# Ledger of designs, part 132: VHH binders against o75319

Target 1, 181 residues: o75319
Amino acid sequence: GNHIPERWKDYLPVGQRMPGTRFIAFKVPLQKSFEKKLAPEECFSPLDLFNKIREQNEELGLIIDLTYTQRYYKPEDLPETVPYLKIFTVGHQVPDDETIFKFKHAVNGFLKENKDNDKLIGVHCTHGLNRTGYLICRYLIDVEGVRPDDAIELFNRCRGHCLERQNYIEDLQNGPIRKNW

## First folded at step 10 (VHH)

Design gd12 (framework vhh_4orz_3)
Fold by ESMFold2-Fast, scan of step 10:
Structure gd12 (fold): chain B 181 residues (1-181), chain A 121 residues (1-121)
Amino acid sequence: as target 1 above (181 residues)
Amino acid sequence: EVQLVESGGGLVQAGGSLRLFCAASGFTFSSYAMAWLRQAPGKRREWVALITSSGRTDYADSVKDRFTISRDNAKNTVSLQMNSLKPEDTAIYFCAAREYPYLGTSKYDYWGQGTQVTVSS
């Protein structure tokens, strides 16, 4: 069945764009089949995602889906003009170096291809918080030279929710920089 | 050769205004994002404002609604209008250029020498 993810309703659908970056974070959109279990004001479909992004005067140029499942929505539910990248990540554990490097490559490739526009990289996991916040902050720290506490504070403020997983926070603050490809 | 030359720094009283300029040469200015960063006494450099090649602007929370960044591609100049200045804004202000938007301090392609801004209480 189409069970709503645990605690999904507790989180804001879409954060604000992170100033000085191309990142915007959101929780997983749910395809129309899930709407039977949601009040109208709780619905957050792929269409709703794009409407909320437009309401902020922003435009998505890439979606990076970090969930370990494809049950919530399909790439076909997104506009054909927006690239979709799936990076399967397991929750609770800090993403491994291969996952981190895949994320960095995708972001760097997007930025090189999109030098002449202001399109955003949308990143989500189930809640758009722990895996999403970890990988965005890891990119800012390792690639852009942002201080760990500054990256975490920026993400928390723009997402509207604080990173919850202490092991993720600890790795960002005190873990090694992953510079090699 | 590439040069970024800042001007417009000086001494101003709290609540006052100041306008910084950065003149760029030696690269295709219109293709680069331009940023202002500052370094206060005894502290590391921090990002202040950014303007992209397409003209989009972005600001650090501490300066939002007080500072305005703008660019003139015909004159290869970026400027920072600083209003409602506070003693905490006292710093050396640097102009920097990069092909990609950038929030950190270590990854800019080109840097100016800096201009001193001092805000008295």
Scores: ipSAE 0.413, ipTM 0.732, lowest interface PAE 3.0, mean pLDDT 90

Design gd13 (framework vhh_4orz_3)
Fold by ESMFold2-Fast, scan of step 10:
Structure gd13 (fold): chain B 181 residues (1-181), chain A 120 residues (1-120)
Amino acid sequence: as target 1 above (181 residues)
Amino acid sequence: EVQLVESGGGLVQAGGSLRLFCAASGFTFSSYAMAWLRQAPGKRREWVALITSSGRTDYADSVKDRFTISRDNAKNTVSLQMNSLKPEDTAIYFCAASEWPYLGHRYDYWGQGTQVTVSS
């Protein structure tokens, strides 16, 4: 399918880098075939993503794609110099421990390989909000020892939109620390 | 072996300035990100400033434009210049070192802390 994701236009394309972290969150980029359904100011292609990151004086070193589809853009649409990782996640459900494990390992691996630079880990789902915010906050809480409310506030402020799914928020605040790294 | 030793804390009046120093030893200082965190009386510890091994700086919103973090790799020292101090800045200030840039709040090494008291 090749329709614009529901509510996709309602969200800012790219948030700000989360201070004290290597994370930046954004909504899914849409390849050229979607542009006929968008006004010029609504376009957010893979190229637009990299331009917006550069406008913030930032550089991407890894993209983690949390969508359950590859119809929105393909890895070949990205610069060859930027690693791309696909972690298939379904919406609405709190990500399972295996998904959390994969995300933590990808982040830890990137940080170990990029100690000598300031490149960012770009994370997105369809809207760059619920699955994206959950996994980033889960990492900050479990790995970095950030308090749940502080992690959520930091993500919400930097993304420019608040986490919407109450089950995700509840798991972050009161759920167990996942030790699977 | 690893040591982080803070200095420069003290009592200062609101609107004043203080410069904190952290002397590091026992690790390859130039390869580590260095941070300052603070803990106010009866409050949780919070991050205030970070400088990466490449020299990039980050600040908490509460201190942005008032505090400046810097490092001197030849002297293995990280510094925090604190200007326009407010009573709300009263806290014990800790120097911390992180193996990864932007690791957030989990640090490999910690100093003992230095007290900063800002009178109103």
Scores: ipSAE 0.231, ipTM 0.627, lowest interface PAE 4.8, mean pLDDT 89

Design gd14 (framework vhh_4orz_3)
Fold by ESMFold2-Fast, scan of step 10:
Structure gd14 (fold): chain B 181 residues (1-181), chain A 120 residues (1-120)
Amino acid sequence: as target 1 above (181 residues)
Amino acid sequence: EVQLVESGGGLVQAGGSLRLFCAASGFTFSSYAMAWLRQAPGKRREWVALITSSGRTDYADSVKDRFTISRDNAKNTVSLQMNSLKPEDTAIYFCAAKEFPYFGSRYDYWGQGTQVTVSS
């Protein structure tokens, strides 16, 4: 289908790099078939994503797509030089341990193979906010030992929007650390 | 043996400027982020500025546009240029080093601090 996601227009397309990390968050890019329902200034295609990242003097080295659909864009819409990883993550529910493990594994693998450069890990769900913010913050808390409130504040500041789902926030603040090896 | 040695602290008049230096040794300086934190009497230590290994900078809102952090990897030094100083900037200023990722309340290495006193 070619319907625009609910509230998609309400969010900034791309946040800023999260200082001290390799993360940058953004909302889902929409392929050309969606542009017929958008004003020119509302368009945010895969090409637009890469242009906006370049405007920040950054370079993407990996995209992690957390949406539970493939209707918004296809991996072939991305430059061949940028790896793409799909982790099907259901919205509204706190991501399960399997999903958290897959995310951590992908991030750790990228960091190990990109020690000699400063390329970013781009993470998105539909709005680039709740699932995206949860998994980034969960990584920072569990793997990097960041205090939950500090991780959430950093994400909110850099994304330009605050995490909205209380169950996600509560799990980050009070939930168990998921130790994966 | 890891060492961070601060210098440049002192007494200055409100509206004045001061430059702090931190000389680092005993670790691979170029791979670490360097930060300045301060602690005023009776208050908690607060973060002031950070410069990453790639040279990207970030500042606390209270010092933005007044302070500038920079580094010299050839000399293993980080500096903090402090302009338009206010009495509220009075504190002991600490140099700290952190390996990637550059966040969390724990720094890997700390200097002993240098006193900055801003008179009104």
Scores: ipSAE 0.000, ipTM 0.145, lowest interface PAE 13.0, mean pLDDT 87

Design gd15 (framework vhh_4orz_3)
Fold by ESMFold2-Fast, scan of step 10:
Structure gd15 (fold): chain B 181 residues (1-181), chain A 120 residues (1-120)
Amino acid sequence: as target 1 above (181 residues)
Amino acid sequence: EVQLVESGGGLVQAGGSLRLFCAASGFTFSSYAMAWLRQAPGKRREWVALITSSGRTDYADSVKDRFTISRDNAKNTVSLQMNSLKPEDTAIYFCAAHEYPFMGTKYDYWGQGTQVTVSS
């Protein structure tokens, strides 16, 4: 249905680009049919997403959608020039190795193909926080060698909200490095 | 025979300045992201500054507004201008290269490092 996701209004629409990376995190955009349930200042459509990123003098080159649904917006609601990748992830549980590997593969491919520009990888789940923050931090730790606490602090600061799920935080700090992707 | 050779390190008083240089050879320098990382005694290596092939720069919060990274593609050189130095900036400073920007430590190519010591 057209029901607004729980707590969606509690989160900032778009974070800041994470310095030293190509990542920017945001909450799920909601297609026009949801706007009847929102005040004008609460609206965050796919178009609003691109406007907010442009306002930061940034440009999206890839969107990775981590939600387990397509009810919030359709890929066709996005500009044809921006690739869209769906990785179905279940909330609440630490993403499995297959999901982590798919994310790493997509990010690595984008970076190799976009080394001559500064376009960003936009990552979102429903709130742009737990699954989003986990996979971005997991990438920074496993692929780039960032210290776990530094990755988490950077994500929290740039997103404007702290990772909430203790099982995600625990896995990032003390879990095994996943080497294949 | 990829090589990165750092120079410009030394001893300086708190509040002073140093400019580090890194001369690169053996790869297509202009196509690589270049970074400076540092390692203080008893600590892990940490990222300090990054410049992309397109010229975009990023800095760790601890050095922002004090350090400036720049590159000269004609000379295959990356440099780090360090101003308002603090005792906590004391570390071995490493030049590193990768095909795309990294804030972490897993760079493809590394220099041998240059010692920077800031006295109080």
Scores: ipSAE 0.558, ipTM 0.822, lowest interface PAE 2.3, mean pLDDT 91

Design gd2 (framework vhh_4orz_3)
Fold by ESMFold2-Fast, scan of step 10:
Structure gd2 (fold): chain B 181 residues (1-181), chain A 120 residues (1-120)
Amino acid sequence: as target 1 above (181 residues)
Amino acid sequence: EVQLVESGGGLVQAGGSLRLFCAASGFTFSSYAMAWLRQAPGKRREWVALITSSGRTDYADSVKDRFTISRDNAKNTVSLQMNSLKPEDTAIYFCAAKEYPYMYGRYDYWGQGTQVTVSS
């Protein structure tokens, strides 16, 4: 149904671009049918997403949707020029290796195809925090050689909210590097 | 075949300015993102500034508003203008190149570095 996700209103719609990377994180956009349950200042549609990115003088080149549902918005609600990738990721559990490798492959493919521009990779789950932050940090640690605490600090600062799930934080800090990507 | 050669380092008083240069050869310079990283004695190497192939710039918080990165594709050079220098800016400064923009840490090509020393 068209129920607003739990705690969705508690999070900033869009973070800042993560310096030194092509990543920007945000919470899930909600299609027009959800607006009847939202005050005007609470609305965050796919159109609102692109307006907020433009206001930061940024441009999206890819959206990676980590939610385990299609009910919030449809790919058809996005501009034709912006690729959309769905990676179904269950909340609460650390993403499995298959999910991590899909994410890494998508990011690397985008970077190869977009080496002549500055377009961003937009990543979201429901709140744009735990699954989103985990996969972005996992990429930075495993592929770019960033120290775990530095990756987490960078994500937290730019998202404007700290990673909440202790099992995700522990995996990033102490878990094995997933070298296949 | 690929070379990155830094110059412009030296000794300067706190509050002073220096301009670093990096001359690139052996690759298609205009297609690469160019970065400056630094390593102070006893500290980790840290990213300082990045300029993409399209000319977009990005800076570490510690140098924002004091340093300016620029590039000249006709001359295959990247430059770092450093103003309002602090003793904490003392480090070896490295030029680095990456084919895919906005990524830091793991670079395709590195220079040998140039020493910058800021005295109090």
Scores: ipSAE 0.012, ipTM 0.306, lowest interface PAE 8.1, mean pLDDT 88

Design gd3 (framework vhh_4orz_3)
Fold by ESMFold2-Fast, scan of step 10:
Parts: sequence; C-alpha cells; structure tokens
Structure gd3 (fold): chain B 181 residues (1-181), chain A 120 residues (1-120)
Amino acid sequence: as target 1 above (181 residues)
Amino acid sequence: EVQLVESGGGLVQAGGSLRLFCAASGFTFSSYAMAWLRQAPGKRREWVALITSSGRTDYADSVKDRFTISRDNAKNTVSLQMNSLKPEDTAIYFCAADYYPFLSGKYDYWGQGTQVTVSS
C-alpha cells in the first residue's frame, strides 16, 4: 500500500543520539512511492534519514526495524554497508520476552563488534516512539542498570516526544528484569 | 541539587600551564556533554571546549593544540588541561553541562566559574 501511517506526520523524523549510549531513534522512513502524498518538507526517505544523521555528525552502523510490515521501505533502499535487522513487533501490546531477548542480543552483538568506533544503533517502529522507546529503555534498565524513570526521561528528551502508551510505561517502571540475553 | 564546582584556577606566567577541574553532582553526568566557556573582562562569554557523552571533543580555534578536555565518568569530573598559556587566555572559566550540545547555544547547568590570570 501507498497510504501514509496514521499520525506519522505528527512526529519529528529523527531524534538526537541518546548520550552515554549508542542509540538513536527515528520514525519509519517512507520509500519514494509515498512522496506523491507528501509536501517536500514532509518527505523522510531512507536517503533523508542518512542525511539527517550526518547533519548531527553521527554515523549509523545498524538499523533495527520493529514494524510489523515491510510496506514502508525495503532493506535494499538502505546503503549496503549498513546492517539491517527486522524484529516483527505488534503495536499496542508490551513486547514479549522473545522479542526483548532478540533486541538485547542484537545490541550486545553490535557493541562487541564495534568497540573501536562510535557508530550508532538506529531503532524505529512506525512512529519511533512506543515500541522503539520501550525496547531501548528495557535494554538500559535490564542490561545497563539505569533507573526506569531516568531511562524514560532520557529517551523522551532525545526523541523529542514522550512515550504515550501507559502499559509500556507501567511495565518499564514496575515490571520484572528480563534475563533472556 | 544540581551542582557544578570548578577548581584549579590561579595566576600563572605566560607560557605556563594550569589544569582546571569540574566536579558534578545531582544529575546523570555520563549522559551530558560537558563544556568549558570563558569570559574575559569587557568581552562576551565564549565557548572554549566541548566533550560529548561519547567522548568526542571539539575546540575553539584560539585554543586548538594548547588545551585538552577530558572526562572521568566514574568520578563525575571533567577537566581542562591548559598549556602554553597566553595573556589573552585571562578570563573566568565556567563549566557547563548540555544534554543536546548541537540543538541550542543555551546550556542546562552552569558552574560559578574559576579565575585564570596569565601575566605577561
């Protein structure tokens, strides 16, 4: 399909690097076929993503795509030199332990192989907010020992938008540490 | 709650060196970029050096190759090594913390400053 995701235009395309981490969050890029439904200033293609990252003096080393669809862009639309990982997540529900484990494993693997550079892990869902923010915060809490409220505040400030789903926030604050890594 | 406390300032002869320290408390230090700025008599405050949360550094042209900024996240400190000091380096030096160092010229937190005087 060629329909723009609901509320996609309401969100900033890309946030800032989360200081003290290798994470940067953004909304889903839309391939060229969507541009007929967008004003020039609303366009956010895979190319636009990389241009905006470079404008921040950063470089992507991995993209983790959390959407439950492949209709918005294809891995082939990304530079061949940047690894792409698809983790299918359903919106609205807290990601399950298997999904959390996959995310943690991918992040840990990237960090081990990229200890000699400063390349970033780019994470997105449709809006780059709820699923994206949940998994990044879950990693910071469970693996790096960050306090839940500090992780959430850090993500919200860097993304430029606050986590919206109360069930996600509640799980981050009061849920168990997931040791499936 | 938030505090940035500078130390290490003083009087030094031209060509000498000083090391400034800034001790931070009350915020997640490792998540913030840290900067040094200075204000000389009769001049506007100017940026001197920056170190990001990832350790990337940047310097004003006037201090390149003479000053080195570094941080110690375990001790919540940022330091500025100043070599080959010139009378023009005379100023009050301020430590500042900024969560988004590339979005705004306004820093989130400021220290009270420490005086550096370089005699000719």
Scores: ipSAE 0.000, ipTM 0.099, lowest interface PAE 20.2, mean pLDDT 87

Design gd4 (framework vhh_4orz_3)
Fold by ESMFold2-Fast, scan of step 10:
Structure gd4 (fold): chain B 181 residues (1-181), chain A 120 residues (1-120)
Amino acid sequence: as target 1 above (181 residues)
Amino acid sequence: EVQLVESGGGLVQAGGSLRLFCAASGFTFSSYAMAWLRQAPGKRREWVALITSSGRTDYADSVKDRFTISRDNAKNTVSLQMNSLKPEDTAIYFCAAEYRPYFGTRYDYWGQGTQVTVSS
C-alpha cells in the first residue's frame, strides 16, 4: 500500500485565512485508504478538510493542488461544487516561470469570477508549506505589490509554520518580479 | 505634503446606514491601494476594507456583505458605504494608503480618523 508522506504528521492540517487575501493553505488530504495507518486524531481526509474550513466560518471556492502525484486523494473525493486545479510542481527547486504563470492565471481567473462572494482559494502541496507558501507569496509580491518580508510573515503566521527552504525565501526576498501576461 | 482627510462620520441607530469619504492629496492617488481601518475604545486598529489601484476589493469577515468600498480616481476620493450597522461597528474609522499593500494594519499614509457611533 501507499505510505503516509514523510513528516506529514508534523504539520497542522489547515492554516487560517490570510487576512486581506482570498488564500488559505493546508497539507495534502489523505483518502480513506490511508486511515488504517493513522490514529483518529491524525486523520485528515478531503471531508475533514471541508469540516475544518467550515469550523473557521469560511468556504472554499477553488482548490489548487501543487503535488506531483494523484496518489493521496482523487478530485472525485471533493464536493462537486468546488473546482479542483492540478499544477504539477516538483519540490526542492524554486518553481519555474511556467508554474508561476499557471498559478497566477488560476488565481486571477478565480477572483474575476468570484468578485460577488467571499469564497477562498485553498492551496496545498504535500505539507502545505514550501511550494504552497512560495507560490502564494510570489502572487502577493508580483501581482498585489506586497512587500516580500510582509508576505512571508503573513503566510508563516497564518499557516502556523515557517517556510523552511532557504532558496525559496531568498528568491522571494531578493529575486526578480515575474511579469507574466 | 501627503494628506488624507476623512468625513461622513456621526451618530446612527442600529440597522441604519452611513457613508464615509476620504479625500487624498499630495501623491498619485490612482497608483495607491486605499484602505479603511477602525479602532474601538481599548482595542488595537482593525483592518476593515481594501481597494487596490486596479479596483480589486477585500473585506474583513465582520463587515462582509454590509460594507462596500469604492474609489473615484478623478476626484482622488475613496468611500466606504456602511449598511446594516451594529453597535459593534462603533469606532474611529481611518483612511490609509499604501503603494505596495500589506494586507493588515501597516500603511504608508494615514488620515486623522472620523468617529462612528452606532446606538442600540
Scores: ipSAE 0.000, ipTM 0.115, lowest interface PAE 16.7, mean pLDDT 86

Design gd5 (framework vhh_4orz_3)
Fold by ESMFold2-Fast, scan of step 10:
Structure gd5 (fold): chain B 181 residues (1-181), chain A 120 residues (1-120)
Amino acid sequence: as target 1 above (181 residues)
Amino acid sequence: EVQLVESGGGLVQAGGSLRLFCAASGFTFSSYAMAWLRQAPGKRREWVALITSSGRTDYADSVKDRFTISRDNAKNTVSLQMNSLKPEDTAIYFCATREYPLFGTKFDYWGQGTQVTVSS
């Protein structure tokens, strides 16, 4: 369908870049067909995403889409200069090891290919919070050696909303480090 | 081989200033991110400041507005200007590098460190 995702309006469209990293998190952009169901100030299209990031004096170099659907916007709605990667993830469940590996591989590849610029990795799920925050924090903990509580605090502060799923938080704090892939 | 050599550490009174330097060799310095990390007695290593190849800077909350990181690509050096020093800043300070921006303690190359002691 063409319905607005549940609680989508409750979340800030775009967070702040996470200092010391290339990550920026946001909620799913909605293509123009959704605008009939939104007030002008509620609109957040792919174009609006790029405008808001530019307003922060930032530039996107990659979008990682974690939603389990193609209905919200199409890759063709994005500038051709910005790569798009789809990693299908189911909500409510901690992402499996294969999904974590795919995310880490994409981030590592982007960073190595973009060492000569400061372009950002934009990550989103439906609300840009639980799956998004989990995978970003998992990367920081497993790959960068960040303490779990520090990673979670940094994400929460920069996103402007706290991680809500207790099973995700518990896995980040107490779960195994997935470094051997 | 990659080498990072820190200098500028020493003893300073609280409220004072100190400037640390890191001389880099053995890699294409201008293409690498440079970081400063510190380790206080009995504590874990913590990230302090980062400067990317493009000159973008980031700081840990504990040092924001007091420390300034900068780089000189012509001389292959990175420096850390430390102002309004506090006893809590007492630590061994390490220069570290990697090809891309980082947050945390994972780096490809490290220096030996330089001691900074801030007296009350």
Scores: ipSAE 0.285, ipTM 0.645, lowest interface PAE 3.7, mean pLDDT 89

Design gd6 (framework vhh_4orz_3)
Fold by ESMFold2-Fast, scan of step 10:
Structure gd6 (fold): chain B 181 residues (1-181), chain A 120 residues (1-120)
Amino acid sequence: as target 1 above (181 residues)
Amino acid sequence: EVQLVESGGGLVQAGGSLRLFCAASGFTFSSYAMAWLRQAPGKRREWVALITSSGRTDYADSVKDRFTISRDNAKNTVSLQMNSLKPEDTAIYFCAAGEYPYLYTKYDYWGQGTQVTVSS
């Protein structure tokens, strides 16, 4: 349906690019059919996403959609020039090893193909916070060797909101580190 | 052989300035991102500045507005201008090269480092 996700309005649409990385996080864009439930200043369509990224003098080269639904927008709502990858993740539980591997593989592939440009990897779930922050931080810790607390602090600062799920934070700080590079 | 050779380190008083240089050889310099990382006694290496092959720059919050990274592709050099130095900036500074832009802590090639000591 056209029901706005719970608490969606509570979050900033788009964070800042995470310095030293190609990541930028945002909440799920909502297609035009949702706009009848929103004030003009609350609208955040796929078009609005690209306008906000451009306003930061950035350019998207890949979108990774972590939601477990396609009801919010369709890949066809995005420019054809920007690849779209769907990784179905269930909320509330820490993403499994298969999901983490898929995310790492997508990021690694993008970086190899885009070493000659500065395009960003846009990552979102429903609120652009818990699943999004977990997978970005997991990548930084496992692949780039960033200290867990530093990765979490960097994500929180750039997203403008702190990771909320304690089980996600515990896994990042104390869970096993995998090296797939 | 791939080589990254740092120079310009030394002892400086708090509030002073230093300019570090890194001379690169043995790889296609213009296609690599160049970075400066530092390691203080008893601490892990931390990333401080990055410049991509396209010339885009990025800085750690601790050095933002004080340090400036630049590159000269004709001379195969990267430099770090360090202003308003603080005792907390005391560290060995390493030049690093990476094929993928925006590698936060992983680089393909590393220099031996140059010591920077900031006295109070």
Scores: ipSAE 0.057, ipTM 0.538, lowest interface PAE 6.9, mean pLDDT 88

Design gd7 (framework vhh_4orz_3)
Fold by ESMFold2-Fast, scan of step 10:
Structure gd7 (fold): chain B 181 residues (1-181), chain A 120 residues (1-120)
Amino acid sequence: as target 1 above (181 residues)
Amino acid sequence: EVQLVESGGGLVQAGGSLRLFCAASGFTFSSYAMAWLRQAPGKRREWVALITSSGRTDYADSVKDRFTISRDNAKNTVSLQMNSLKPEDTAIYFCAAREYSYLGPKYDYWGQGTQVTVSS
């Protein structure tokens, strides 16, 4: 289907790289078939994603797709040189421990394999906000020992939008640290 | 065998400048990311700046445009140039090394720290 995700136009396409990390967050790119419903300035295809990141003098080394669908774009729409990882997450609920573990493992593996470069880990869900922000902040808190409020503030500032889901914020601030991975 | 030795700390007046140095030995310096973290009296240790093995730099928002981190791989040295110093910059400054670094406190090697005091 060609249906634009609800509120997708309300969000900036790509945030800024998060200083002190390899993370950059963005909303889901939409393949060519969606452009009939978009003004030229609203278009955000996979090609547009890579152009916007290059405009920031950055380079993607991995994309982590947190959406529960592949209808918005296909991995084949991405350059072959950029690895793609799909982690299926359901919206609105805090990601489960298995999902958090998969995310942490992927990030740790990327960092180990990319010690000699400064390539970024691009993370997105539908809006690049709640699931994306949660998993990035969860990684920073649990793996890197960053204070929850500092992680959330950094993500909000760099994404250009604040985390909206109170249950996600509450889990990050007061939930248990999942240090077993 | 591994050592990180900080120097250059001291007392300076607000608006002044100070340059910290960290001399590294016992590991392959050029392949490690280097960072500066600081700890003010009664506060937690916080990340200030990092420089990757490829030379890219990152700064905490509170020090951006005032501090500059640099490295000299031939001399196994990392430095922090601190300009427009404020009383809130008063802290013990630690040099740290990791094969890749994040703004958290997890590093493979640490120095002993050097005291920076900024008077108003």
Scores: ipSAE 0.630, ipTM 0.838, lowest interface PAE 1.8, mean pLDDT 91

Design gd8 (framework vhh_4orz_3)
Fold by ESMFold2-Fast, scan of step 10:
Structure gd8 (fold): chain B 181 residues (1-181), chain A 120 residues (1-120)
Amino acid sequence: as target 1 above (181 residues)
Amino acid sequence: EVQLVESGGGLVQAGGSLRLFCAASGFTFSSYAMAWLRQAPGKRREWVALITSSGRTDYADSVKDRFTISRDNAKNTVSLQMNSLKPEDTAIYFCAAKDYGYFSPRYDYWGQGTQVTVSS
């Protein structure tokens, strides 16, 4: 339904761009139908997302939506100039290899097509934390060779919230590298 | 033939300044992101600064507000201005080039490095 996701209000809407990368993480934007249940200062619509990105002097070039639902907002609520990619990702469990591969492929494709600009890859799940942080860190570790602890620390600082799911953290620190990038 | 050649390293007292240069040849410099990384004895190589093909800059927290990266596309050169140097900045500094502009240790091209020593 039109209920606000559990704990959604507990998280900052948008993090900071992760320095040295094209990533920025945020919580799921909520379309206008949800605003009846929100105070003005709690609203975070697709429009609010783009306004907050501009306030940071950044520009989005791709949105990757990791939620396992289509109820929060529609791709049509986004500017036509910004590509939208849906990767249905189940919460709680570490994302499977197919999901990891899809994410890596999308990121690599965007970077190859956007060599001439500094546009960002915006990544979100419901809270912009666990699935989002896992896949960004997994990319940095597997594709870019970043140490797991460094990737996690960078994500936590820039998102403004620490990864919460211990199984995700454990997989990033001690799990195998997925080399199908 | 791709080449990245660093220069400008040396010995400097704590609180001093040094400017590093990297001359690039053999690839389309203007379309590549350029980075500086450093490696101190017994430590891992760490990213210091990045400048994208569009001129956007990023810095590691340890050097933010002290170091400035810049590029000159007409001369195929990237520079690192290092101010308020600390003994902890002592390392071999490497110039690196990457088509996609990530701060990772995985770059397309690398220089040989230039030694920077900061005495206390």
Scores: ipSAE 0.248, ipTM 0.645, lowest interface PAE 4.5, mean pLDDT 90

Design gd9 (framework vhh_4orz_3)
Fold by ESMFold2-Fast, scan of step 10:
Structure gd9 (fold): chain B 181 residues (1-181), chain A 120 residues (1-120)
Amino acid sequence: as target 1 above (181 residues)
Amino acid sequence: EVQLVESGGGLVQAGGSLRLFCAASGFTFSSYAMAWLRQAPGKRREWVALITSSGRTDYADSVKDRFTISRDNAKNTVSLQMNSLKPEDTAIYFCAAREYAYLPGKYDYWGQGTQVTVSS
């Protein structure tokens, strides 16, 4: 449908690129049909996303969509030059090992293919916060050896909002490292 | 053989400056991102600065606007200019290289480190 996601307006559209990484987080873009229910300053379409990234002097090379729906926008609404990857994740639950491995493999593959450029990996769920922040932090902890508290602080600061789900925070701080096969 | 050799460390007073150098050999330097990380006494290593193969730079917030990373591909060197040094900057500084990512974590190659001591 054409209903704005709950609390979507409460979040900044796009965070800042996380220094020392290729990650940038944002909330879900909403296709043109949603704009009838939004003030001009509240609009955040796929086009608006790319304009805001460019305003930061950045360029997207991959979008990873973590939402459990396709209703907010379609891959066809994105520029043809930017790869799109869908990883279905359910909100409120810590992503399972298979989902974590898919995310890690997508990130690693992108980085190997993009050694000669500085293009970013854009990651979003509905609000660009809990599932998005969890998977980015999980990658930094498990693959890059970043301390959990440092990963969470970096994400919170760059996103402009703190991770809200206590179960996600607890898993990042005290949970096991997930090994990829 | 891959080699990263740091130099330029030493003892300075708070407010002073130092310039660190890292000489690289044994790999295609121009294709690698180069980083500086540091390890203070009794602490874990932390990332300080990164320069990509294209010349883009990133800094940890603790050193932003005080430190400047640069590279010279013709000489296979990366440098770290450290200004307005604080006692908290006291650490062993490591040069590191990675092939395809500029993430603040694990690296492919490491130098042996150079000691920087800042007295109050």
Scores: ipSAE 0.415, ipTM 0.729, lowest interface PAE 3.0, mean pLDDT 90

